VH-VL binders against q96ev2r1098to1170. Designs and how they scored, part 14

Target 1, 73 residues: q96ev2r1098to1170
Amino acid sequence: CVVSVEGLSSSTTDAQLKSLLMSVGPIQSLQMLPQQRKAIAKFKEPAHALAFQQKFHRHMIDLSHINVALIVE

## First folded at step 5 (VH-VL)

Design c31 (framework fv_vulinacimab)
Fold by ESMFold2-Fast, scan of step 5:
Structure c31 (fold): chain C 73 residues (1-73), chain A 120 residues (1-120), chain B 112 residues (1-112)
Amino acid sequence: as target 1 above (73 residues)
Amino acid sequence: QVQLVQSGGGLVQPGGSLRLSCAASGFTFSSYAMSWVRQAPGKGLEWVSTISGSGGSTYYADSVKGRFTISRDNSKNTVNLQMNSLRAEDTAVYYCAKDYYLSSGYFDYWGQGTLVTVSS
Amino acid sequence: DVVMTQSPLSLPVTLGQPASISCRSSQSLLYSEGYNYLDWYVQKPGQSPQLLIYLGSNRASGVPDRISGSGSGTDFTLRISRVEAEDVGVYYCMQSIQLPYTFGQGTKLEIK
């Protein structure tokens, strides 16, 4: 249910990223880690985590391509 | 279209203070980090400070930490550099730059530069 | 801090001839996402620096095809295939993989 989003711009707000995540499905949490250029998001449903990775891996936000990885817990 | 217009330079005595300002237009200001880069006469470029888009994070070169303060007012599209306890070594042209910090990390637009001279 | 080293520091060239500038970093600028965080700027006489190349090899808007960037990891090259009078200036590489941002010493390109 968890994805890591890496390659984030300092210009990317949590609102922008939340909007992108929620276009796929409801999220349970979003943690921004700006010093590491990443965020960790937990979807309510595992299928949405996979769908987000399939749709948005290498997607461009603020002129940077994000890297989406599935976190297995 | 995109413009960065600087002001606030001048001649100051050692130990004095100056405040540089950079007014931005033509882009969504709060969506980008802003940086200051300086250039001493006849020398190369040196990064001075960066502020995140929200203003929540600020970073400084070791040479200016504790003396310079970067700030921004997103309602007025301005980034400022407050320079205190100025030294002769701070004499330089100071540039503000639009910064893709934490993503692609480059400076796509630069201000015209502001000369700061610290001399007795 | 990442140390950036340019070579040569002085580059006299004849109009119409090619020119190359080398930039070396003390550590890899290649990030896990597959990009090299190395950018090139030129400062023409009396002007502010301007972006030429970002993320190793991408030309900034308005930069002609005769200027290109290449390399990966720690070794990078800026190439001008045919030098024009407008290319006179000081060229800087910058690493943007981590703060502090650090620049090379600069390479002064002059027409011979």
Scores: ipSAE 0.000, ipTM 0.628, lowest interface PAE 14.2, mean pLDDT 84

Design c32 (framework fv_vulinacimab)
Fold by ESMFold2-Fast, scan of step 5:
Structure c32 (fold): chain C 73 residues (1-73), chain A 120 residues (1-120), chain B 112 residues (1-112)
Amino acid sequence: as target 1 above (73 residues)
Amino acid sequence: QVQLVQSGGGLVQPGGSLRLSCAASGFTFSSYAMSWVRQAPGKGLEWVSTISGSGGSTYYADSVKGRFTISRDNSKNTVNLQMNSLRAEDTAVYYCAKDYYISSGYFDYWGQGTLVTVSS
Amino acid sequence: DVVMTQSPLSLPVTLGQPASISCRSSQSLLYSEGYNYLDWYVQKPGQSPQLLIYLGSNRASGVPDRISGSGSGTDFTLRISRVEAEDVGVYYCMQRIEFPYTFGQGTKLEIK
């Protein structure tokens, strides 16, 4: 149910990323890791995590391509 | 000051096409999802479509899937609804709305509405 | 799809009296983070809809204390403690826990 979003532009806000994540499905949490240009988000349902990866892996936000990985917990 | 200004609309015959536009100002447009909601004469509100802040995700009501296309141009702060294969039941006032989809979010601002009449 | 059902659909009220509108969802709108993804809107005659309550019980900016939202899960209530002339309009609940977003049928509040 967890995704790692990597390659975030320094200009990408948590609000922008939340909007993108929640367009796929409701999230339980979002942790921004700006030092690593990274965020970790947990979806309520595993299907939404997979759908987000399928739709947004390599997607461009603020001129930066993001890398979406599924985290096994 | 947040403002949503709509344009487009009008009278079209069944099977025709129309494009609605919504120009946004007063907020960071690319940070928020945008939605279209319609209201048939004398009826209630019906959600039509939503587009994510980046434009990467779109969602549609079953009644308009395959006929309507939502899009946005973040460089111009606009969201558009392209309506094809229009039917009499698509007659409605169409509203654009700012969708703030986070724990404190809501449809906090609505456009003035645009009338679409589909009639022979 | 989540079905939203409002009651009553017509609500004639005398000025100064309380009014209550019920909204029921076909499935729970309560999310794991503790929020109910239900909003209330009012559409005044000739105007666009405007937000009253978001996430079940939070008042939007400018909404007076006499208007409140309550409930959790599947049963929600919008209450006006003392109806004023400016409250005339059609009230809608809306769920946004999942797509498609769905509205209740609307409740028309009018002064007797």
Scores: ipSAE 0.005, ipTM 0.601, lowest interface PAE 13.6, mean pLDDT 81

Design c33 (framework fv_vulinacimab)
Fold by ESMFold2-Fast, scan of step 5:
Structure c33 (fold): chain C 73 residues (1-73), chain A 120 residues (1-120), chain B 112 residues (1-112)
Amino acid sequence: as target 1 above (73 residues)
Amino acid sequence: QVQLVQSGGGLVQPGGSLRLSCAASGFTFSSYAMSWVRQAPGKGLEWVSTISGSGGSTYYADSVKGRFTISRDNSKNTVNLQMNSLRAEDTAVYYCAKDYYFSSGYFDYWGQGTLVTVSS
Amino acid sequence: DVVMTQSPLSLPVTLGQPASISCRSSQSLLYSEGYNYLDWYVQKPGQSPQLLIYLGSNRASGVPDRISGSGSGTDFTLRISRVEAEDVGVYYCMQALETPWTFGQGTKLEIK
């Protein structure tokens, strides 16, 4: 259910990223890690984590390409 | 099936304004970033501006910041470039271009180009 | 800004012979996930630019297998194994790693 979003611009807000995540499905949590250019998000449904990766891998936010990795719990 | 059709170029004096338009068809317009890339006569390509699919984020080359404004109307499938305070060095063919996948930064389709000439 | 430098700027080739164009970036274009954020375009006479290669080595739709991209980090090559008449044009590399996106100065491929 967990995705790692890497390659975030320092200008990217939690609101921008939350909007993208919630376009796919409900989220349980979002943790921003700006020093690592990274965020960790947990979807309520595992299928939405996979769908988010398929749709937004290499998506550009603030002219920075994101990498979406699935984290196995 | 993807098409980008441009309009709005012309001859203008320094300090003048022009508005370029690009009408898109054949893809889900609001899902893709759109960009403007220009080419001065006999010169190479220079990126000018990008707008995200939603229109929530806009980006500009330093040479045009404060003078050019990129916008889009997702209900009409158009992206626009408003060019103010034009200078001789803005003379170029302007291309609109579509991102390959959700603002991925590679341009899979380009419009036909619109000539902008800034001259006294 | 990331500076992109192409070599050669002028490339006369004989039909059926191979051709190679080099592109160098002032900083690494290799991203943490293993992608090189480098694209190649060609502009044929009187036409708009068209995408040839994205992410270093992936061919765009409709691009023949005789055209390939290779390289990693700061040093990239576009190769045409057998030049055909329709390959005449100006070739550009572009970095898409960070804003502003920047192009090389262009390489003009001409038939000898």
Scores: ipSAE 0.008, ipTM 0.633, lowest interface PAE 12.6, mean pLDDT 83

Design c34 (framework fv_vulinacimab)
Fold by ESMFold2-Fast, scan of step 5:
Structure c34 (fold): chain C 73 residues (1-73), chain A 120 residues (1-120), chain B 112 residues (1-112)
Amino acid sequence: as target 1 above (73 residues)
Amino acid sequence: QVQLVQSGGGLVQPGGSLRLSCAASGFTFSSYAMSWVRQAPGKGLEWVSTISGSGGSTYYADSVKGRFTISRDNSKNTVNLQMNSLRAEDTAVYYCAKDYYFYSGYFDYWGQGTLVTVSS
Amino acid sequence: DVVMTQSPLSLPVTLGQPASISCRSSQSLLYSEGYNYLDWYVQKPGQSPQLLIYLGSNRASGVPDRISGSGSGTDFTLRISRVEAEDVGVYYCMQALETPLTFGQGTKLEIK
């Protein structure tokens, strides 16, 4: 139910990421890892992790293209 | 000036169908989740269904799952609730509500409500 | 499902006096990032519900300072410091942490 969002701009806020994540489904948690240009998000439903990857892989946020990877729990 | 204008209610017999519509204006429609909440006569509020801004995710109360379908047309700024196999216990005022998905957990604007009566 | 329980269900108050409504959830509504997914609504006679408080304690636009929300986790309170005639209505708490979204039973506030 976990996705890794990679390639984030240092200017990207958790609020911007949450808005994208929540457009797909409710999330349990969002952890920002700015030094790795990365965030880890846990969806309440596993199907939404896949849906988020399908919709937002390569999406541009703050002039940076994100990479969405699925993490199996 | 956000506005939600509802239509499509009425009287229907058990087993019948109705389609409710909610026309939105005053905000970027595709950016927000939309929900339906109902209220049986003299009773409290009951959440029915939610659709994400993109339309990619839908959620339903167990009592309506398999009978009701929520949909949206972002080009027309409308959210719809198709209600099939209606039962007497579906009798209620149905409200559409705007949910700011960014903050999650609140309905900042509500439509005027549409009465649905299921009776023989 | 998360069960929401309100008390009291009937709240007669005199104008100018304070009023409070309790809302309890069957499980914590606190998100790991520090948010309580609990909202308060009021439904005035003959009207649609309207938002009062979102995410536990934040006032919606146009809501007066005399109305406040507090609490965390499983126990929440809506307070009105000085009740006015316009406050008459049925008050509902709602959890939005997970589906199904669930409301409390409602508290009817009436002027004595």
Scores: ipSAE 0.015, ipTM 0.615, lowest interface PAE 7.4, mean pLDDT 83

Design c35 (framework fv_vulinacimab)
Fold by ESMFold2-Fast, scan of step 5:
Structure c35 (fold): chain C 73 residues (1-73), chain A 120 residues (1-120), chain B 112 residues (1-112)
Amino acid sequence: as target 1 above (73 residues)
Amino acid sequence: QVQLVQSGGGLVQPGGSLRLSCAASGFTFSSYAMSWVRQAPGKGLEWVSGISWSGGSTYYADSVKGRFTISRDNSKNTVNLQMNSLRAEDTAVYYCAKDYYLSSGYFDYWGQGTLVTVSS
Amino acid sequence: DVVMTQSPLSLPVTLGQPASISCRSSQSLLHSSGDTYLDWYVQKPGQSPQLLIYLGSNRASGVPDRISGSGSGTDFTLRISRVEAEDVGVYYCMQALQTPYTFGQGTKLEIK
């Protein structure tokens, strides 16, 4: 249910990333870690975490390509 | 922890070739752009070349275009610099450096450096 | 190419006193995203360069708060509020707005 989004531009806002995440499915939480150019998001449904990775791994946001990893809890 | 371990380098004659390697560990190598920066003896820093996270885009300083080739192997966590047609002016310590992406990048980690000497 | 100019090139300073280094770019380093693509590095004697400040004013991990970066457009400053012995080295600004990335000439900070 948890994804790690890495490679974020410092200009990427939580609103921009949240809209991208929610295009796939509802999220339970989103934590921005700007010093690490990273965010951790938890989907309500595990299937949406996988779908987000499949669709948006290597996607470009604000001229930066993101890396999407699934975090096994 | 993040480590960039360099190898290669040495003494070579003008017109010769050398291949520098940089082995990365402690981070998701395939997610970050990599660069090479050199420093001639007693001189400042000069950016030489950069490669995107996937290897799909490469960039070069005018001084090395056509002679140097940057490449990466994401399965082995390695970035390489193939240096051909070497000149005396290429004598320098060469550093590999990690950044996030060339359009958003900064060099948060550096290798230990590799000395390249071009002389007869 | 973007030209980076530093001043001074030699900076003798007394322990505990403040120090400032200036960096000027030949064109604005402000990107359309709102980020300023100006970084600061230090190279301590016998060591590889290390990141101090990225994107204008953000401190890298482990960098003490006595070191700060500021500026906008084409004029930038690195400030050390109280110089310590560990600060000895050559300081470089770098623009990362466009390739080729370019460095300033370097400023050698020495304890007098």
Scores: ipSAE 0.000, ipTM 0.609, lowest interface PAE 16.2, mean pLDDT 83

Design c36 (framework fv_vulinacimab)
Fold by ESMFold2-Fast, scan of step 5:
Structure c36 (fold): chain C 73 residues (1-73), chain A 120 residues (1-120), chain B 112 residues (1-112)
Amino acid sequence: as target 1 above (73 residues)
Amino acid sequence: QVQLVQSGGGLVQPGGSLRLSCAASGFTFSSYAMSWVRQAPGKGLEWVSGISWSGGSTYYADSVKGRFTISRDNSKNTVNLQMNSLRAEDTAVYYCAKDYYFSSGYFDYWGQGTLVTVSS
Amino acid sequence: DVVMTQSPLSLPVTLGQPASISCRSSQSLLHSSGDTYLDWYVQKPGQSPQLLIYLGSNRASGVPDRISGSGSGTDFTLRISRVEAEDVGVYYCMQALQTPYTFGQGTKLEIK
């Protein structure tokens, strides 16, 4: 259910990223790690985590390519 | 079929303004980032500006920052470049370009180009 | 900004012979995803630029197999195994790892 979003632009806000995540499905948590240009999000459903990766892996946000990895908890 | 059809351009004096438009068809416009790339006569390609899929983020080369504004209208499938305070060195053919997929950092389709001449 | 340097800038070639263009970046273009954000474009006389190679080595739709891209990190090569008349044009590498996107100076391929 957990995705790691890496390669975030320093200009990408938590609200902007949350909006993208929520377009796929409800999330349980979102942690921003700006020093690492990274965020960790947990979807309520595993299917939404996979769907987010399929739709947004290598997607450009703020002209910075993101890497979306699935983290099995 | 994907098409990018450009309009606008022309001759303008230094300090003047022009607005370029690019009309997109054949793909889900609101899902893709768009860019403008220019080419001065006899010179190479220079990336000028980019806009995210939603229009929420815009980017500019240092040479045009503060003078050019990129925008998009997803309901009309258009991306626009408003060019203010034009200089002789802005003389170029301007291309709009579509990013591949939702946004991938490479341009799979380009418009036909629009000539902008800044001269007295 | 990432600086892209191409060599040679002028490439006269005999029809049917191979041609190679080099591109060097001032920093690695390898993303954490494992992808290399280096693309190649060609601009044929009187035409808009067109995509040839994306993400280092992937051939764009409609691009013949005699054209290939290779390289990693900071050093990249575009190779044409047998040059044909239709290959005349200016070739550009571009990095898309970070904004501003930057192009090499361009390599003019011409028939000698």
Scores: ipSAE 0.007, ipTM 0.645, lowest interface PAE 13.2, mean pLDDT 84

Design c37 (framework fv_vulinacimab)
Fold by ESMFold2-Fast, scan of step 5:
Structure c37 (fold): chain C 73 residues (1-73), chain A 120 residues (1-120), chain B 112 residues (1-112)
Amino acid sequence: as target 1 above (73 residues)
Amino acid sequence: QVQLVQSGGGLVQPGGSLRLSCAASGFTFSSYAMSWVRQAPGKGLEWVSGISWSGGSTYYADSVKGRFTISRDNSKNTVNLQMNSLRAEDTAVYYCAKDYYDSSGYFDYWGQGTLVTVSS
Amino acid sequence: DVVMTQSPLSLPVTLGQPASISCRSSQSLLHSSGDTYLDWYVQKPGQSPQLLIYLGSNRASGVPDRISGSGSGTDFTLRISRVEAEDVGVYYCMQALQTPYTFGQGTKLEIK
């Protein structure tokens, strides 16, 4: 249910990323880790985590390509 | 040694086209965003366009949107600016610039500049 | 677009004296990471611009310690503690928090 979004531009806001995540499905949490250029998001449904990775891995936001990894707890 | 070598400038009539090129060496070109910045005679700096490391995203200043196209060829280490429908106001020295890191937004190396003169 | 305003636009300075250039942004350049997306460049006569300060206060390679950047949010200063002849040029601040990147008008530093 958890995705790691890496390679974020410093100009990417939590609101922009949240909007992108929620275009796929509802989320439980979003934690921005700007010093590491990443964010951790938990979807309510595991299927949405996979769908987000399939749709947005290597997607371009603010002149930076993001990497989407699935985190298995 | 990092080098950005520019070419393609010149004199053109209003409404004409020019293609500027910037050849990069001394760094992993495909890993960095590139930008074009211009300077009209006796004036300040204006950011014109930017392109992501992969070429997947391009950005333009409103003054050039719809007329200029930025592109890159990572196999040739070049970034290009295709300039169409040129106006007298586009007369400037054009610089290509290397973004240090695509999220950091500072230009650690600049080309030598290419003069573009749009005159009747 | 973020508007960048510099002052003064013309700065005559006596050799060995300090000089300061102000830069103001129409919105905060402080990112949630704590980084400030403001850079300073100098363009010496007949040359391409060159980087002096990045991310608010970090000196670029080869920049002497007498040149420093400070500020956060919307107000920024470039300070030269002791002006030398090699400092002649036009100084620009630039915001890189968001595209389009925007420059200040430039400050021309001249020796009087």
Scores: ipSAE 0.006, ipTM 0.625, lowest interface PAE 13.6, mean pLDDT 84

Design c38 (framework fv_vulinacimab)
Fold by ESMFold2-Fast, scan of step 5:
Structure c38 (fold): chain C 73 residues (1-73), chain A 120 residues (1-120), chain B 112 residues (1-112)
Amino acid sequence: as target 1 above (73 residues)
Amino acid sequence: QVQLVQSGGGLVQPGGSLRLSCAASGFTFSSYAMSWVRQAPGKGLEWVSGISGYGGSTYYADSVKGRFTISRDNSKNTVNLQMNSLRAEDTAVYYCAKDYYLSSGYFDYWGQGTLVTVSS
Amino acid sequence: DVVMTQSPLSLPVTLGQPASISCRSSQSLLHSSGDTYLDWYVQKPGQSPQLLIYLGSNRASGVPDRISGSGSGTDFTLRISRVEAEDVGVYYCMQALQTPYTFGQGTKLEIK
């Protein structure tokens, strides 16, 4: 299952976001799109994508509130 | 085939409002950002507004901030531009455009354009 | 905002001859990923703009090999190796590195 993380601060690194994602579950891929202030991540397990959204939607990272959306493939 | 079909243009007086709509087909609408680009008579292209595909972010050119609102309805495959407090300087052909990703993409498909004329 | 500057703004050209358009940005459009966030569009008379080149040098679907994009950092070039009648139109570069997206002024290509 895939999540879109939007509203990232320009100071947020891929390592920082990866740590946050992996606190919920193992990921298969992470694509950083810093100029769009977003990233796309794929969890190995669909349940972890939902759990990440529930836990971190509107969470603040580096003074920016992120939006987490589930992408249906 | 990818298509973007626009509607909602017309003649309006200064201070008036108009709502433009763009109906998309032929691609997974929610996966792509959408933008509005305008062109005043005899002038070049000006990017006006953009909205991300995943429900998260909207952006506006300084010339329209506070007056225009971009929105989308992914269940209907539409993107809309609500234009308030219109000025003569807003007279232009308005295009909706499919963006690969907002602020890191390109406009691979454009609507046919809709004319907005603001005059007394 | 990133300022995009095109040269020339008027480009008369003879059929079958090469043509080139320059585009300069006020800051580098090269992203750390190695991608260059510069695109080229053409607007033919009476038509909507259409994509020619994306991410610096990639041809859009249906664009012939005679049209190419090149450049890095702040200097970019669109080249047409042999101009045909169908190439008449106004050409725009656009940066997509950051919002607001910004276009160059446009270059009007005309047949002499």
Scores: ipSAE 0.005, ipTM 0.621, lowest interface PAE 14.2, mean pLDDT 82

Design c39 (framework fv_vulinacimab)
Fold by ESMFold2-Fast, scan of step 5:
Structure c39 (fold): chain C 73 residues (1-73), chain A 120 residues (1-120), chain B 112 residues (1-112)
Amino acid sequence: as target 1 above (73 residues)
Amino acid sequence: QVQLVQSGGGLVQPGGSLRLSCAASGFTFSSYAMSWVRQAPGKGLEWVSGISGYGGSTYYADSVKGRFTISRDNSKNTVNLQMNSLRAEDTAVYYCAKDYWDSSGYFDYWGQGTLVTVSS
Amino acid sequence: DVVMTQSPLSLPVTLGQPASISCRSSQSLLHSSGDTYLDWYVQKPGQSPQLLIYLGSNRASGVPDRISGSGSGTDFTLRISRVEAEDVGVYYCMQALQTPYTFGQGTKLEIK
């Protein structure tokens, strides 16, 4: 379902993050919150939200390690 | 108030197995990575394993790869270290530590330590 | 693996005098973000290790101003401007730039 991506570099674009998300599965929405160094993404399938967290938690994007949180409801 | 309370440990024979547990309280457990650091008697500190906040990534020192498995249960606020194929060289006090793997990488809180002795 | 080397390994000091511990890494610990992934810990007799300095020079909560960290790249120093009895223990540097995280050998600080 929903993942929170935290610790984003200010240089990370929505297109860049969207490409990373969609490498795992189709997304329903992506909201960038640059002032909080954060993004909220909703996958169309709950299994892809879990897979994204498993694969990319602590992954480095633009020299910043991201934290991937699984948001239920 | 942050607390890390460890359990497990004891005396095992070479080739045996042991499971260490660390119960965390006082912080949002799933938001932080956790690590295990050991110290052989009279020796220095050695980092052995780490796990990301939601358990998706695990890391190991070469000395324990293939023998130790780190895991966590975020619903119970615990991190565990399953130690298999134990060797005399694994004799040490094992510490769990709260870690910032997502942005900083430092251990701001440590458990009390658990002694593991591997001998015949 | 990144190799961390400390000197001296034994540091006898007189109360009130300054003390310095050196730490050298086999690779640069300076990340392109500008952060230096080098931390310092102390382990007092019979106790768990505790954080003193993180990311090169930042003091952990409760650490007094007399303790400071400096350096970048591959050469780092922990300095105590005036040693007090509570400072007795074994000091370790650790790199957290990449896994496996690695510690120096430790420096035992004792009062003469």
Scores: ipSAE 0.000, ipTM 0.607, lowest interface PAE 14.9, mean pLDDT 82

Design c4 (framework fv_vulinacimab)
Fold by ESMFold2-Fast, scan of step 5:
Structure c4 (fold): chain C 73 residues (1-73), chain A 120 residues (1-120), chain B 112 residues (1-112)
Amino acid sequence: as target 1 above (73 residues)
Amino acid sequence: QVQLVQSGGGLVQPGGSLRLSCAASGFTFSSYAMSWVRQAPGKGLEWVSAISGSGGSTYYADSVKGRFTISRDNSKNTVNLQMNSLRAEDTAVYYCAKDYWDSSGYFDYWGQGTLVTVSS
Amino acid sequence: DVVMTQSPLSLPVTLGQPASISCRSSQSLLHSSGYNYLDWYVQKPGQSPQLLIYLGSNRASGVPDRISGSGSGTDFTLRISRVEAEDVGVYYCMQALQTPYTFGQGTKLEIK
């Protein structure tokens, strides 16, 4: 139930991203990887990971377009 | 139906100020970035400013930076452009524009436009 | 800033004939996601601009299939297979890969 969020602005905080993720559904974890302009988030429900990708793939956060990929394990 | 209704244009002298407003309806306003795009008489389109859905991030064209301020009131579904230190070169029709729902940087709906004339 | 260049700037066409507009960018608009951040708008006389094509080749809602967008990287084309009277207007390409967003100078399509 994992999504990779890539293309994050350096100005985007973990609180901002967490708020956006939680608008779709509850999350288990959020790991910020600022060196890679990336974050890894785990949703509690797989359906919410898919819904987040459908809603926010190519979404603009702080005028930076993000790429949302599903990580299948 | 999505609607963007603009107001606040007019005639102002150089150095003056003007505030444009854009009232939105028909979509979840706080989920979408909004932009202002202007068009000088007989000229092409020029992007002016953008604000994120939350209002946390703003961006400006170099020509207006320091003089114009974009803001939004998500409780009222409005985006505003405060224009200070106006110059003759700012004379244009100003459009507010909605970014597409997934915010891909393309404008699916535009307001009717508001004329701003800066003249002595 | 990314510079957008359109050609031709003036496009007189006969009803029923095809029309094509070219748009070139000073930098590649192809993002790592595989999308080209290029959009096309039309401004009909006395009206606000309207979205025609987004992300290079996707038609906006209500846009007829005789209008299409193609291209990748730095070279893009808007094509109208059979020009109709309602197509009169000024056509603009815009890049949305990075701010400031920039428009081409516009192409005025007129019926002869």
Scores: ipSAE 0.000, ipTM 0.624, lowest interface PAE 15.2, mean pLDDT 83

